# Ledger of designs, part 12: VHH binders against IgGFc-binding protein (FCGBP)

Target 1, 184 residues: IgGFc-binding protein (FCGBP), of Homo sapiens (Human) (q9y6r7r2070to2253)
Amino acid sequence: AECQAWGDPHYVTLDGHRFNFQGTCEYLLSAPCHGPPLGAENFTVTVANEHRGSQAVSYTRSVTLQIYNHSLTLSARWPRKLQVDGVFVTLPFQLDSLLHAHLSGADVVVTTTSGLSLAFDGDSFVRLRVPAAYAGSLCGLCGNYNQDPADDLKAVGGKPAGWQVGGAQGCGECVSKPCPSPCT
Short names: E, the ipSAE of ESMFold2; O, the ipSAE of OpenDDE; V2, 0.75 times the mean of E and O plus 0.25 times the DockQ between their complexes.

## First folded at step 4 (VHH)

Design pd6 (from e4 with Y101W T104E; framework vhh_enristomig; at its last look DockQ between E and O 0.01; V2 from the best seeds 0.00; counts 0 for: pae E 17.8 > 2, placed apart)
Fold by ESMFold2, look of step 5:
Structure pd6 (fold): chain B 184 residues (1-184), chain A 118 residues (1-118)
Amino acid sequence: as target 1 above (184 residues)
Amino acid sequence: EVQLLESGGGEVQPGGSLRLSCAASGFTFSTYWISWYRQAPGKQREWVSTISSGGDTNYAESVKGRFTISRDNAKNTLYLQMSSLRAEDTAVYYCAAEPYWSGEYDYWGQGTLVTVKP
């Protein structure tokens, strides 16, 4: 299954639930809630979002995958580049038999031996593919991966901001008018 | 029933201009965020531009400076003024209404084709 964040941002969860969310903090995109399923590798994917002129919308500035005790970061601040543990690496990049990262058009694509695939276009478009082995075990903006779109935000009461894991004080606040409002 | 109906697509030469319209009905247009998306053959659907309920605008980098989004809340209509068109702008263009925070399903139009002859 694939979770996406694109545009300003529009999210599609691993279960197909669609929502818009304009927070500018750091958020959990996907991680196993209570450890990975048997035989699956633990991971955490977080996003850091920002405004780009308009205060009514935000964009994914960077995405970080933590897996195999390494941290891999893709960012709009340096398109077509990858930091591993805070250090820029040459693409294509290989970490033993564990993962591979390469350029595909505008995207940096990270593919892991555990079956995860993360792509970021250096601007705002994040794609995360997660193997079926993780079904039912995930938390974050990408949902719980139980094939029911209606409950993907239930753990945070329908409020995507509940997945905040970081960011400066006051991040995600509406700082200009008009602020986004709820549907209807 | 919610409807979003795009119009104004057509064939144009490189460097030309075209204006797309999206007529909306069945919901309170003035309170929704409305976006344009496009999809070229064999490519993923991509975001083009968004206008908030309050009129704030944003654009994909590929169209910034060439496209202008606007809305007329009295007429429930979204517009996209396209100028300096290039062959890479050839796509089916969709409008979409996307509520913030509620996380519910978006409303989409059927699309209008824009062809820029190489």
Scores: ipSAE 0.000, ipTM 0.106, lowest interface PAE 17.8, mean pLDDT 78
Fold by ESMFold2-Fast, scan of step 4:
Parts: C-alpha cells; structure tokens; sequence
Structure pd6 (fold): chain B 184 residues (1-184), chain A 118 residues (1-118)
C-alpha cells in the first residue's frame, strides 16, 4: 500500500484515509509501533515541515528514513540528492544487496529488496510504499495499516499533531523561502 | 442547476495525446477540489488526478509524467492533458468535485470516453 504527503501538505494513509495538516514541526510518518513483524525490516520514517513564504500553510522540508542502522535524508534544500549518514552519495546508490536509491524524473527513490519504498520530489511530494507484511503493526501519520481507514488517527485522538517527534526547535521556521513576518 | 460536463474524449492511437475538459456550473468552482477518475471496461473506477483549490496537483502513479491536470477558475473549467497514451488508458473519464480533500464528492460528471487503439 502507499501513503502520500503532498502539496501544503495533504495526506492519504496506507488505508486510504484523507486529511490535511498544517503542522510545522517534525512528525512520525511511519514506523512499527511495537517492533516489526518477525522477518520484516525495522524502520522509521519522519517528515520535517516548514512554512514557505506564507504562514497559512506548511510544506515538507525533508524526509528521513532510518533503516539497517543507517539514516537516509531527502530534502527540499538539496533536490535530486541523497544524504546517507550525513554524507552526500552519488546516485544510483546501493547499500550492499539490501537497499538501492536512484533518480526517477524529479524524484529520488529509495527501495529495499523487501519492497519498502520512499520517494521525494525535492519540493512537496512524499510517497511511502509499505509491504503487506506490516499490516496492523504501524504508527504515524500514514496510519496503522489495518485495512480500515476509519481508525487511522485513533491512536492520537484524531489529531495529527500527536505524532510530533523531537522538540519544538525548528517548528514554524521558513527555511526554503523567507516569511513576510516572523514565523515563530 | 449544478452540473459537471466532460468533453474532449475520442479515439487515438498509442503514443497520441488528448485534452479533456470539465465545465462546471451551479457552484463556486474556485473553492472546490476537482479530480479526474476513470473506469475501464470490466474494472473498478480508479482515481487519476486531483487539483486543489490552491492549485496543488497529485497523480496516480500509472499516469504520473504523462498527464497534467490544470484549472481555469475564470472559465469554471478543469483540464486533463494526456500524452503518451497507452491501450490501458482506455476508459470513461469522470470529473468529480469536493469542497476539501476528503474523498466525499458533492458532484460527479457523466463521463467522456477515451479509446486508445492501434
């Protein structure tokens, strides 16, 4: 199944629930809540959002995938580039036989051999594809992946802001484009 | 009367292009989110593309890079520019309007047929 965050940003969960959320902090997009299913990869995907020239809406600033004891970051600050553990790598990139990253149009696409896939266009569009083996085991903005869209935000009482991770530092910033007035 | 009226469908050869239009009347078009859906013979209806009231766009993976959605609020019209058409794009194309990104549509058009054949 596929989860998306797009535009200013608009979300569709792995179960197909649609919602809008103008948060400007860092949020858990998806991760196993209580450990991955046996034989499945453990991973964490987070998104950091920002204001861009307007305080009315937010946009995705960066997406980070933590997997195989590595951190992979895609960012609007460096479109069409990938950082692995804080260091830029040449695309296409392979991490052993487990993970591959390549350019596809505007997107940088990271794919694991088990079928987990993350793509970001360097501007506003995030796509996360998660194998069916994770059904029912996930938390975050992408929902619980239990094949019922009605309960995708149940864990946070229907409030997407409940998936905030990290502190308040960086919340409300205008990084890619200056705000007309202070963004804090 | 509220109406969404699609046009621009027809027959094209593989690799060809078509531009579909959806003319809206009877509601405040500029505040609505408008989507294209399609239904091929023997298949379920599938989402193709959405444009927000603010102009943000989204596409199904099967059409990404080949189709472009746009809107003209002065004309109350939605467009879908289709290029590099494939046999699997053969379907009746519908436009649908909703006030927000919810998946619950207030209005649907009657559809326009696109046939891609060699």
Amino acid sequence: as target 1 above (184 residues)
Amino acid sequence: EVQLLESGGGEVQPGGSLRLSCAASGFTFSTYWISWYRQAPGKQREWVSTISSGGDTNYAESVKGRFTISRDNAKNTLYLQMSSLRAEDTAVYYCAAEPYWSGEYDYWGQGTLVTVKP
Scores: ipSAE 0.132, ipTM 0.574, lowest interface PAE 5.2, mean pLDDT 83
Fold by OpenDDE, look of step 5:
Structure pd6 (fold): chain B 184 residues (1-184), chain A 118 residues (1-118)
Amino acid sequence: as target 1 above (184 residues)
Amino acid sequence: EVQLLESGGGEVQPGGSLRLSCAASGFTFSTYWISWYRQAPGKQREWVSTISSGGDTNYAESVKGRFTISRDNAKNTLYLQMSSLRAEDTAVYYCAAEPYWSGEYDYWGQGTLVTVKP
């Protein structure tokens, strides 16, 4: 299944639940809640959001995949580039036989042999494809992946801000003006 | 005592069909997500299919369209209907039970061998 985030920002969970969320912190996009299913790789995907032009809306500034003891970061601040463990790498990039990253149009696409795929267009459009083996085991903005879109945000009481994992002081969701300063 | 007991394995020709069963006892079967895994000789155990407590099903890409998972809560039994079997489907097939959203399998069966060969 595929999870998407785009624009300011609109989310579509792995189960197809649609919601908008204007948080300006760092949030868990997807990860196993209590460890990966047996035989599956552990991973964490986080997004950092920021204001653009208006305090009323946010956009995904960066997306980070943690997998195989590495951190892979894509960012609107460096479109069409990839940082691995904080260092820019040449694309296409190969991490042994486990992971491949390449350019596809505007997207940097990171794919694993297990079927995980992360794409970012360098602006706001994030796509995360998760293997079916993770069904029912995931947390984050992308939902729990249990084929029920109605409960995707249940773990956080229907409040996506509950998936905050970081951010600068004062970051948060803008509900009404004035809005707090965005996270960096 | 918790038990998961797989059955129905055997030898079958390519293109053939086989139906596996997993009989569960000793726990509240109906509240668990139940999965099939398989392990081929010399390979790692891999996920095959899962059925949620609510009856939602999911499949590995390699078995989609060929395998069907189902459950009978009244009988505490999990099934895997396999069709269009291939040589690469040869493996020991295991039943595993997971509490909803736990991320871990509480219980495993001993497995049943499926061999697909001419």
Scores: ipSAE 0.006, ipTM 0.241, lowest interface PAE 9.9, mean pLDDT 89
ESMFold2 (binder alone), look of step 5: mean pLDDT 82; pTM 0.823

Design pd8 (from e4 with D56Y A97R T104D Y105F; framework vhh_enristomig)
Fold by ESMFold2-Fast, scan of step 4:
Formats: structure tokens, sequence, C-alpha cells
Structure pd8 (fold): chain B 184 residues (1-184), chain A 118 residues (1-118)
């Protein structure tokens, strides 16, 4: 299944539910709630949002994938580049034959041999593809992946801000004012 | 008032090509993501392709490599260039202005019919 965050940002969950959310902090996009399914890899994807000249809407600043005890970061501040554990790597990139990263048009695409895939266009479009093995086990803005889109909002009480991580220090830059706590 | 007007539909043989256009008015076209959707008789409306305000594109799996979405901000026009058409592509094609912010409205055109004869 595929989850999308695009524009200012609009979200499409793994179950196909659509919603808009204008938070400027760092948020959990997707991760297993209580650990991964048997035989599946553990991972965490977070997105950090910010204002870009207008405080009425937010945009994706960066997306980070934590997997295999490594941190992989894609950012609008360095389009077409990938940081692994804080260090830029040459694309295409391989990590122990388990994970590959390459350029595809404007996107940097990270894929694992288990079928997990993350793409970011360096501007505003994030796509996360998750193998069927994770169905029903996920939390975050991308929803729980249980084939019921109504459950995606129910799980967070209808409040996307509930998935904020990193506290106020995870908030994107707020021109002319400090970030709200929480930044919603 | 926001208005989207599709054109370019028609009848075509399998393997043929068509170019659809969507003329937009009533809003700042360059700042919006604009999409193509389609609806075949008796089926649900499905997403076909999106182009961002920055020019980045995305496509449904069923049309990848065959369809190309593009925009001309100076003319406030969205295009869908369709090639290698199949009977399964027969549908009414709609352009849609995607919401820009929370509380923004969806706007849809009236649609243009594409018929691919078996």
Amino acid sequence: as target 1 above (184 residues)
Amino acid sequence: EVQLLESGGGEVQPGGSLRLSCAASGFTFSTYWISWYRQAPGKQREWVSTISSGGYTNYAESVKGRFTISRDNAKNTLYLQMSSLRAEDTAVYYCAREPYYSGDFDYWGQGTLVTVKP
C-alpha cells in the first residue's frame, strides 16, 4: 500500500483516507505501534514540516527513515541528496544488500529488499510504500493499514497533532514568532 | 469563480493517442496541484495523474509509461498526453484542483469522454 504527503501538505493514508494538516513540527509518519510483525523489519519514518513565506500553510522540510540501526534523511534543503547517519553518500547507494537508494527523476528513492520504499522529490512530495505484512500493525499519520480508512482518524482521536515527536524543538522555523507547543 | 473546462476527448482505436486539455480560471493556477481523474461506466472514479505547483508528476500504476501530465502556467492549462490507449482506458476524464490548505474546496470540471473502440 502507499501513503502520500504532498504540497502544503495533503495526506493520503495507507487505507486511502485523505486529510489536510498544517502542523510545523516533527511528526511520526509511520512505524509499528508495538513492534514489527513476526519476520518483518522494524522501522520509523518521521516528517518535519515548516512554513515557506506564508504562515497559513506548512510544507515538508525533511523526511527521515530509521531502519537497520541507521538514520537516512532526505531534505528540501539538499534536493537529490541523501544523508546516512548525518553524512552525505554517493547515489546509487547500497547498505549491506538490504537497502538501496537511487535517483528517479526528481525523487530520491530508498528501497529495502523486504519491499519498504520511501521517496521524496526534494520539494514537497513524500511517498511511503509498505509491504502487506505490516497490515494492522502501524501507527502515525499514514494510518494503521487495516483496510478501514475510518479507523485511521479514530486511532489518533481525529487529531493528527497527536503524532508530534521531538517536542517543541522538533518544530520547523516560525518566522517572527516561536513555534507553538505543540506546533499545530 | 473557480472553473475547469476539459476538452480533447473523442473516439480512438486501440494503440492510438489523444491529448486532453483543461483550461482553468478563477484562481492562481500556478500555486495549485492539479490532477486528472477518470470514471468508466459502472465503476468508481479513480485517480490517474497529478502535477505539483513545482512541476513534479505522479501517475497511477495502470497508466505509467503511457500517459504524460504537463502544465502551462502562462496559459492556465493542464494537459494529459495519452498514448498506447487500451479499451480499459475508456472513461470520462476529469481535471480537478487539489485542495491547497485545510478547508479549501475541491473543484472538478464537467469531464470529457474518451472512447477506445475494441
Scores: ipSAE 0.000, ipTM 0.137, lowest interface PAE 15.5, mean pLDDT 73

## First folded at step 5 (VHH; framework vhh_enristomig)

Design q1 (from pa27 with R97K M104F V106Y; at its last look DockQ between E and O 0.52; V2 from the best seeds 0.00; counts 0 for: pae E 10.4 > 2, grease 32.8 > 24.2, SAP .804 > .668)
Fold by OpenDDE, look of step 5:
Structure q1 (fold): chain B 184 residues (1-184), chain A 117 residues (1-117)
Amino acid sequence: as target 1 above (184 residues)
Amino acid sequence: EVQLLESGGGEVQPGGSLRLSCAASGFTFSDYYIRWYRQAPGKQREWVSGISSGGYTNYAESVKGRFTISRDNAKNTLYLQMSSLRAEDTAVYYCAKDEWYYGFDYWGQGTLVTVKP
């Protein structure tokens, strides 16, 4: 299944639920809720959002994949580049036999032997594919991956802001004052 | 079998406009991020633009503000509206089906665009 985020920003969960969310903090995009399923690799994907040009909207600035005790970060601040553990690496990049990263059009694509794939176009377009083994075990903005789009945000009471995992002081969702209206 | 067929290429003067089409078949067109590439004589193929299944669009810096990508899912067709064309836009333009998670793309045969006085 595939999860997508783009624009200011629009989300499509692994189960196909669509929603908009104008948070400016760091949020969990996807991870096992209570540890990985048996035989599956643990991972965490987070996004950091920011304002661009207007206080009324936000965009994904960066996406980070944590896996195999490494941190892989893609960012709109350095399009077409990849940081591994805080250090820029040359693309294509190979981490032993565990994962591969390469350029495809505008995207940096990271593919793991565990079956995860992550793409970022260096602007705002994030794509995440996860193996079926994680079905029903995931949390985050991408949902729980149980083939029911209606309950994808249930764990946070239908409020995506509940998946905040970090962010600078004063970060938050544009829902009321002092945010400009309308929030889109 | 995945098939992509580009059309609409031709000669045009600098500053002119041209609209390319790509007819897709052999897959669920509406589910995929579809892209345009181009290759000028003696140069490497370069990405031009893309449009996601959800309607997100992105562009290479060299064509922003001049090119517009769009799609008609009912017709399984991708479009590239080109305006303010320049000599450096001369190239064979290719339509590509993104198989990003597998690390490859499907390509058409391309259509030639020539911008000259």
Scores: ipSAE 0.509, ipTM 0.800, lowest interface PAE 1.0, mean pLDDT 93
Fold by ESMFold2, look of step 5:
Structure q1 (fold): chain B 184 residues (1-184), chain A 117 residues (1-117)
Amino acid sequence: as target 1 above (184 residues)
Amino acid sequence: EVQLLESGGGEVQPGGSLRLSCAASGFTFSDYYIRWYRQAPGKQREWVSGISSGGYTNYAESVKGRFTISRDNAKNTLYLQMSSLRAEDTAVYYCAKDEWYYGFDYWGQGTLVTVKP
């Protein structure tokens, strides 16, 4: 299944729920709520969002995957580059048999042996694929991965801001706007 | 099971236009990021454009402003509108499903675009 965030931003969860959310803080995109299922690797994916001229909307500035006791960050501040534990690495990048990162079109793509994949286009488009082994165990903006779009924000009362995990003081103070079109 | 069928290629003069189509089947088309690639004779395949499930588009610099990618999720069809064609656009054009895992899951057979010198 695939979760997406793009534009100003529009989200589609792992279960197909679509919503818009204009926060400018750091948010949990996906992680196992109470630890991973048996035999699955733990992970955390967070996004940090920003304004880009307009105060009415935000964009994904960076996305960070924490897995295998490492932190991998993709950012609009340095497109087509990857930081691992805060240090730029050369692409393609291989971390033993645990993960591989490479360029594909505009994207930097990180793929793990556990089947998790993350892509960011260096602008605002994030894609996260999560293997079926995690079904029913996830939290975050990408939903709980239970094949029911209607309950994906239930843990935060339908309010995506409830997934805030960080951000600068005063973040989240913009005026939200609806998505104008599905065709971006 | 997964099929991608490109069409719409042909010969054009420089400055001409063509519209390519890619008919998709065997997967939930609306859930996937789909791309166009091209391969000129004797060259490596190169990415041309991609479009997200929600309609977000991106383009290689060599085609930006001349090519427009679009999709019709109700018809499971991807399109590439090409305008202001040049001789360097001569290539076999492929649609491809997602490059997540170190490459493509599936490619079409391709459709040839020839721009006369």
Scores: ipSAE 0.007, ipTM 0.318, lowest interface PAE 10.4, mean pLDDT 79
ESMFold2 (binder alone), look of step 5: mean pLDDT 81; pTM 0.818

Design q2 (from pa27 with G50T; at its last look DockQ between E and O 0.04; V2 from the best seeds 0.00; counts 0 for: pae E 16.2 > 2, grease 30.2 > 24.2, SAP .685 > .668, placed apart)
Fold by OpenDDE, look of step 5:
Formats: C-alpha cells, structure tokens, sequence
Structure q2 (fold): chain B 184 residues (1-184), chain A 117 residues (1-117)
C-alpha cells in the first residue's frame, strides 16, 4: 500500500483515507505502533512541515526515514540530494545489501529489500510504500493500515496534530479564528 | 479472565483445506483487531493475517489468495480458512489480540497444522 502527502498538505493514508492538515511541526508519518511485527524491520518516517508564503497553509519541508540504525533525510532545501546520518551522499547510494537510493526524475527514491519505499520530489510530494507485513500494526499520519480508512486517525481522536513528534517552539496548527482558511 | 483458544489443527495432505477457530472470552471481542500468526519448526514466528474490528482483512504475501480470515462477533470467534495447503504451511498457528499501544497482549496456546503426503 502507498501513503501520499502533497501540496499544502493533502494526505492519503495507506488505506485511502483523505484529509488535510496544516501543522508546522514535526510529525510521525508512519511507524509500527508497538514495535515491528515479528520478522519485519523496524522503521520510522517523520515529516517536518513549514509555512510557505502564508500562515494559512504548510508544506512538507523534509522527510526522514529511520531504518537499520541509520537516518535518511530528504528535504526541499536540498532537492535531489540525500543525507545519511547527517552527511550528503552520492546518488545512487547503496547501504550494504539492505537499502538503495536513486534519482527518478525529480524524486529521490529510497527502497529497502523488505519492500519499503520512500520518495520525495524535493518540493512537497511524499510517497511511502509499505509492505503488507505491517498490516494493522502502524501508526502515524499514514494511518493504521488495517484496510479500514474510517479509523485511520482513530488513535489520535481524529486529530492529526496528535502525531507531533517534534518541532520548534511555537510550531503548531492554526485551529481557531482568525486563522486564514487553508488552500484546497 | 481474558483468553484466546485455538482449535481445528490437524494433519492434511498438500492441496487440502483446513479451518482453524479461535475462541475469545473475557473481553469485548468485537472491539479488537485480531491476528493469526504461525511458527514453523525451527523458524521464527511470522504474521499470517489480520482482521480489523470492522472486518477488514490483510494477509501475508505467502498466504494471500489461499487463506481467508473472518470473524463472528456473535460467537466471539475468529476463523482462518486455509486452502491449497502446502508443506511450508506446516506450523503451530496462534491467534492474538492486537492492542494499539501494548502490542499482541493476548495469545492463544496454538494449534498444530501439519501438511504432509
């Protein structure tokens, strides 16, 4: 299944639930809720969002994959580049036999042998593909991956801001008037 | 007492079918995600299938198209219909209750499925 985020920003969960969220902090995109399923790799994907030109909307500034005891970061501040553990690497990049990163058009694509795939276009479009082995075990903005789009945000009471995992002081979501309306 | 109890295991020939049951007690069965796992001899336990509280299902690639998970909330029972069984399906099959924050917090004792000529 694939989870998507794009624009200002729109989300499509792994189960196909669609929602908009204008937070400006760092949020959990996807991870096993209580550890990985037996036999599956642990991972964490987080996104950092920011305002661009308006207080009404946010965009994904960066996306970070933590896997195999490494941190892989893609960012709109350095399109078509990849940082591994905070250091820029040459693409295509190979991490042992476990992970491969390459350019595909505007996208940097990170793929694991286990079937996990992360793509970022260097602007705002994030795609995360997750293997079926994680079915029903995930948390984050991408939902729980249980084939029921209706309960994807249930763990946070339907409020995506509940998946905040970091961010600068003062970050957050404009939740009350006179906040401008987000773009659609 | 919260409990899961598997049944229906046995010996079957390759290509055969078998239906496992998992009886739940001591909790509101309908509120929970339930999973099947299996552990083959000498191998680690692996996920087989999940069914959500709402009845949506997912499967490991190795059993997709052959196994069907289902639930009867009125009977507090989980099922696993297995078809086109293969030797590699031989394992002890476990059902487990899925908690969001506590993982698989309730396990059955397992039921043995043996696929052999």
Amino acid sequence: as target 1 above (184 residues)
Amino acid sequence: EVQLLESGGGEVQPGGSLRLSCAASGFTFSDYYIRWYRQAPGKQREWVSTISSGGYTNYAESVKGRFTISRDNAKNTLYLQMSSLRAEDTAVYYCARDEWYYGMDVWGQGTLVTVKP
Scores: ipSAE 0.000, ipTM 0.242, lowest interface PAE 12.6, mean pLDDT 90
Fold by ESMFold2, look of step 5:
Structure q2 (fold): chain B 184 residues (1-184), chain A 117 residues (1-117)
Amino acid sequence: as target 1 above (184 residues)
Amino acid sequence: EVQLLESGGGEVQPGGSLRLSCAASGFTFSDYYIRWYRQAPGKQREWVSTISSGGYTNYAESVKGRFTISRDNAKNTLYLQMSSLRAEDTAVYYCARDEWYYGMDVWGQGTLVTVKP
């Protein structure tokens, strides 16, 4: 199954639930909540979002995959490039038999032996594919992967901001008037 | 040095309750996923429950609704509250630390739970 974030932003979860969310902090996109299924690889995918002029909408600035004790980052600040553990690498990139990263059109695509695939177009479009072995074990903006789109935000009371995992001081504040009601 | 020490095991009647503890030392307890496993006589060790560093929980199907995992980070202690116990829950129960990308790297010595018929 595939989770997407695109535009300003629109999200589609692993279960097909659609929602919009304009937060500008760092958020959990997907990770095993309580450990991976037996024998499956643990991972964490986070997104960092930003405004690009308007306070009414945001865009995905960067995506970070943490897997195999490494951190891989894709960013709109440097399109078509990849940082591994904070250091730029040459594409195509191979980490032993564990993962491979390459360019495909505008995308940097990371694929792993565990079956994960992450793509970012260097602008705002994120695609995350997660193998079926993780069904029922995931948390984050991409939902819990249980084939029921209605409960994907249940753990945060229907409020995507509940998946915040980081961000600069004051991220998510409204700096232009009028402002929507504050997030909870 | 890193240590895990289980306690709270004992004998109990079917339908009874028991609370296991796992005392942790030598590492930053709040940073880790911690799991309970059990091993019945003559059987392979099996996963029972997991609690993440953020407090999210997961359970084996055989114990869902009867067991509750929790953690107290101030006391560096993991708990397993066991209710509606059955004879098939008789086992030595272990806690284990999940070293994220590389699996279970520290195990306790185990505590015996016996559910008498």
Scores: ipSAE 0.000, ipTM 0.123, lowest interface PAE 16.2, mean pLDDT 78
ESMFold2 (binder alone), look of step 5: mean pLDDT 84; pTM 0.845

Design q3 (from pa27 with S53E; at its last look DockQ between E and O 0.07; V2 from the best seeds 0.00; counts 0 for: pae E 16.1 > 2, grease 29.2 > 24.2, placed apart)
Fold by OpenDDE, look of step 5:
Structure q3 (fold): chain B 184 residues (1-184), chain A 117 residues (1-117)
Amino acid sequence: as target 1 above (184 residues)
Amino acid sequence: EVQLLESGGGEVQPGGSLRLSCAASGFTFSDYYIRWYRQAPGKQREWVSGISEGGYTNYAESVKGRFTISRDNAKNTLYLQMSSLRAEDTAVYYCARDEWYYGMDVWGQGTLVTVKP
């Protein structure tokens, strides 16, 4: 299944639930909630969002994949580049036999042998593909992957901000007026 | 009046194919995410598939590889092409409009699909 984030930002979960979220902190996009399924790799994908042009909306500034004891970061501040453990690497990039990263148009695509795939266009469009083995075991903005889009945000009471995992002091979401309405 | 209207249901043999349609009216169809649901006798309604404004598609695991969702914005119509149909696909199929904040706020009346020898 595939999870998407784009624009200011719009989210489509692994189960196909749609929602907008204008948080400006760092948020969990996807991870096993209670450990990975048997035989599956543990991973964490986080996104850091920021304002662009208006306080009414946010955009994904960066996305980070943690897997195989490594951190892979893609960012709008360095399009078409990849940092591994904080160091820029040459693309295409191969991490042993476990992970491959390459350019595809505007996207940097990271693919694991386990079937995870992360793509970022260097602007705002994030795509995360996860294997079916993780069904029912995930949490984050991408939902729980249990084939029911209706409960994807249930774990956080329907409030995506509940998936905040970091961010600068003062980061957050406009939740009341006089905050401008987010773009649609 | 905002409305969705399903059609194309019927009886089909296992392994057969069927194409459902969902006609939208009263709103700008192209601006919305549209989904298919189904409800089998004695079971709860379940999500089947969805298609975004931009054409991104998603499917329940049980129908992946067999069902294809598509849309024709010029005709204000949603489609569900079903193939390799199974007995367990028997259900009333509904289309629903997904609004970002209000969820499935518009539903059709459904169309019955019966898969049996």
Scores: ipSAE 0.014, ipTM 0.302, lowest interface PAE 8.0, mean pLDDT 90
Fold by ESMFold2, look of step 5:
Order: C-alpha cells, then sequence, then structure tokens
Structure q3 (fold): chain B 184 residues (1-184), chain A 117 residues (1-117)
C-alpha cells in the first residue's frame, strides 16, 4: 500500500482516505504504534510542514525516516540530497544490507530489504510504501492500514493536527500518547 | 470475557442470499468499529466490510452493491446481508473488533459460507 502527501497538502492514507491539512508543525506520518508485527522492522516516519508565502496553505518541507537506529532526512531545503544522522551522504547510499537510497529523477528514494519505501521530490511530494506485513499495526496521518478509509483519523477525533509530534514555537501541545515518541 | 460469535453461514446457490450475524459480549459494542473479513481456502484473510460506531459503512470493491453491513447496538450484534452470491464468495467469514491503535484485537471463530457452482 502507498500513502501520499502532495500539493498544499493533500493526503491519501494507506487505506485510501483522502483529506487536506494545512498544519505547519511536525506530524507523525506513519509508525507501528505498539511495535512492529513479529519479524517486521520498527520504523517512524515524520513530516515537517511550512508555509511558503501564503498563510492559507502549507507544504511538506522535510520528511524523516527513523529505522535501524538511524535517522534519514529528505528536504526541500536541499533537493536530491540525503542526510543520515544529520550528515549529508553521497548518493547512492548503502546501509549494510538493510537499506539503499538513490536518485530517481527529482526524487530521493529510500528502500529497505523489508519492502518499505520512502520517496520525496525535493519540493512537496512524499510517497510512503508499506508492506502488507504491517497491516493493522500502523498509526499516523497515513492511517491504520486496515483497508477501511473511514476510520483513519478516528484516533485523533477526525483532527489531523492530533498527530502532531513537534514543531516550531507556537505549535500546540504534543499529543500525550503519540506513537512511537511521546512528547511532554 | 470479550467474545465475538458468528452465525448464519451455510450453503447457497449462485445468486442466492444469506445473512450473517456476529454477537458481541464482554465490551461496550457501541464504542467500536467492527469489521467483516473472509478467508477462502488457501488464501490470506481479506477485508470485506466495516461499520463505524456512528454507522458509517465501507466495503471492499469486490462486494460493493451486493453486501450490506449493519449493526444493532441495543442487541450488541453486527450483521452482513449478502446478496447475488458468487462462487468466489465461498469462504469462512469472521467478525473482528478494530482497536484503532492496536489493530484487530478480537476475532470470532468464523462461519462458513459455501456457494455451490
Amino acid sequence: as target 1 above (184 residues)
Amino acid sequence: EVQLLESGGGEVQPGGSLRLSCAASGFTFSDYYIRWYRQAPGKQREWVSGISEGGYTNYAESVKGRFTISRDNAKNTLYLQMSSLRAEDTAVYYCARDEWYYGMDVWGQGTLVTVKP
């Protein structure tokens, strides 16, 4: 299944639910809420959004994948580049036999041996593919991956801002029980 | 004890109809999204339909227009009305409680639906 965020922004969840959300904080896009299914790798994907002139809309500025105890960040501030643990790396990049990152046109694409894939076009378009092994285990803006789009925002009362996990000064309080990194 | 119990399965001819029930006990049924899944022999379980606590319904594309999910919160019972049944609908049908953050945490034992060719 694939979750997408694009434009100003529009979201499509892993279950096909479509919604728009113009928040400018950091949000959980997807993570296994109570740990991954047996044999699957744990991960967290977060996005940081921003205004780009107009206060009426926002755009995805960056996306960060936490996996294998590393942080991989893709950003509109440096298109076609990848930071691993805060340090720029040369593409293509290989993390042992676990993970590969490469350029595909405008996109930086990160893939894992487990089939998880993340792509960002250096502007505003995020794509996250998640293997079926994670079905029923996920939370965040991408939904719970249970093949029912009607319940994807239910955990936050229909309010995408409830998936906030951080952000600049002026962002509201963190969700008291965000998965997987609770805020205070 | 939290329990879901399916009933109403059986054999039907192609084009026939069947109504499945899922009786719930041991929890506040009206607070939960409840789903129907099915599993054909040798296949993975697949989602069929779901109904939210507020009554919003959704369906897999393969069953839209033929199946109708409903719930009776006073009786703690979930229903699946199946019409225009086809051979490919042959499967064991399960109901499941969806615990949002935790996925499907309670499953019934299943009820067999067989559509004779």
Scores: ipSAE 0.000, ipTM 0.133, lowest interface PAE 16.1, mean pLDDT 78
ESMFold2 (binder alone), look of step 5: mean pLDDT 84; pTM 0.846

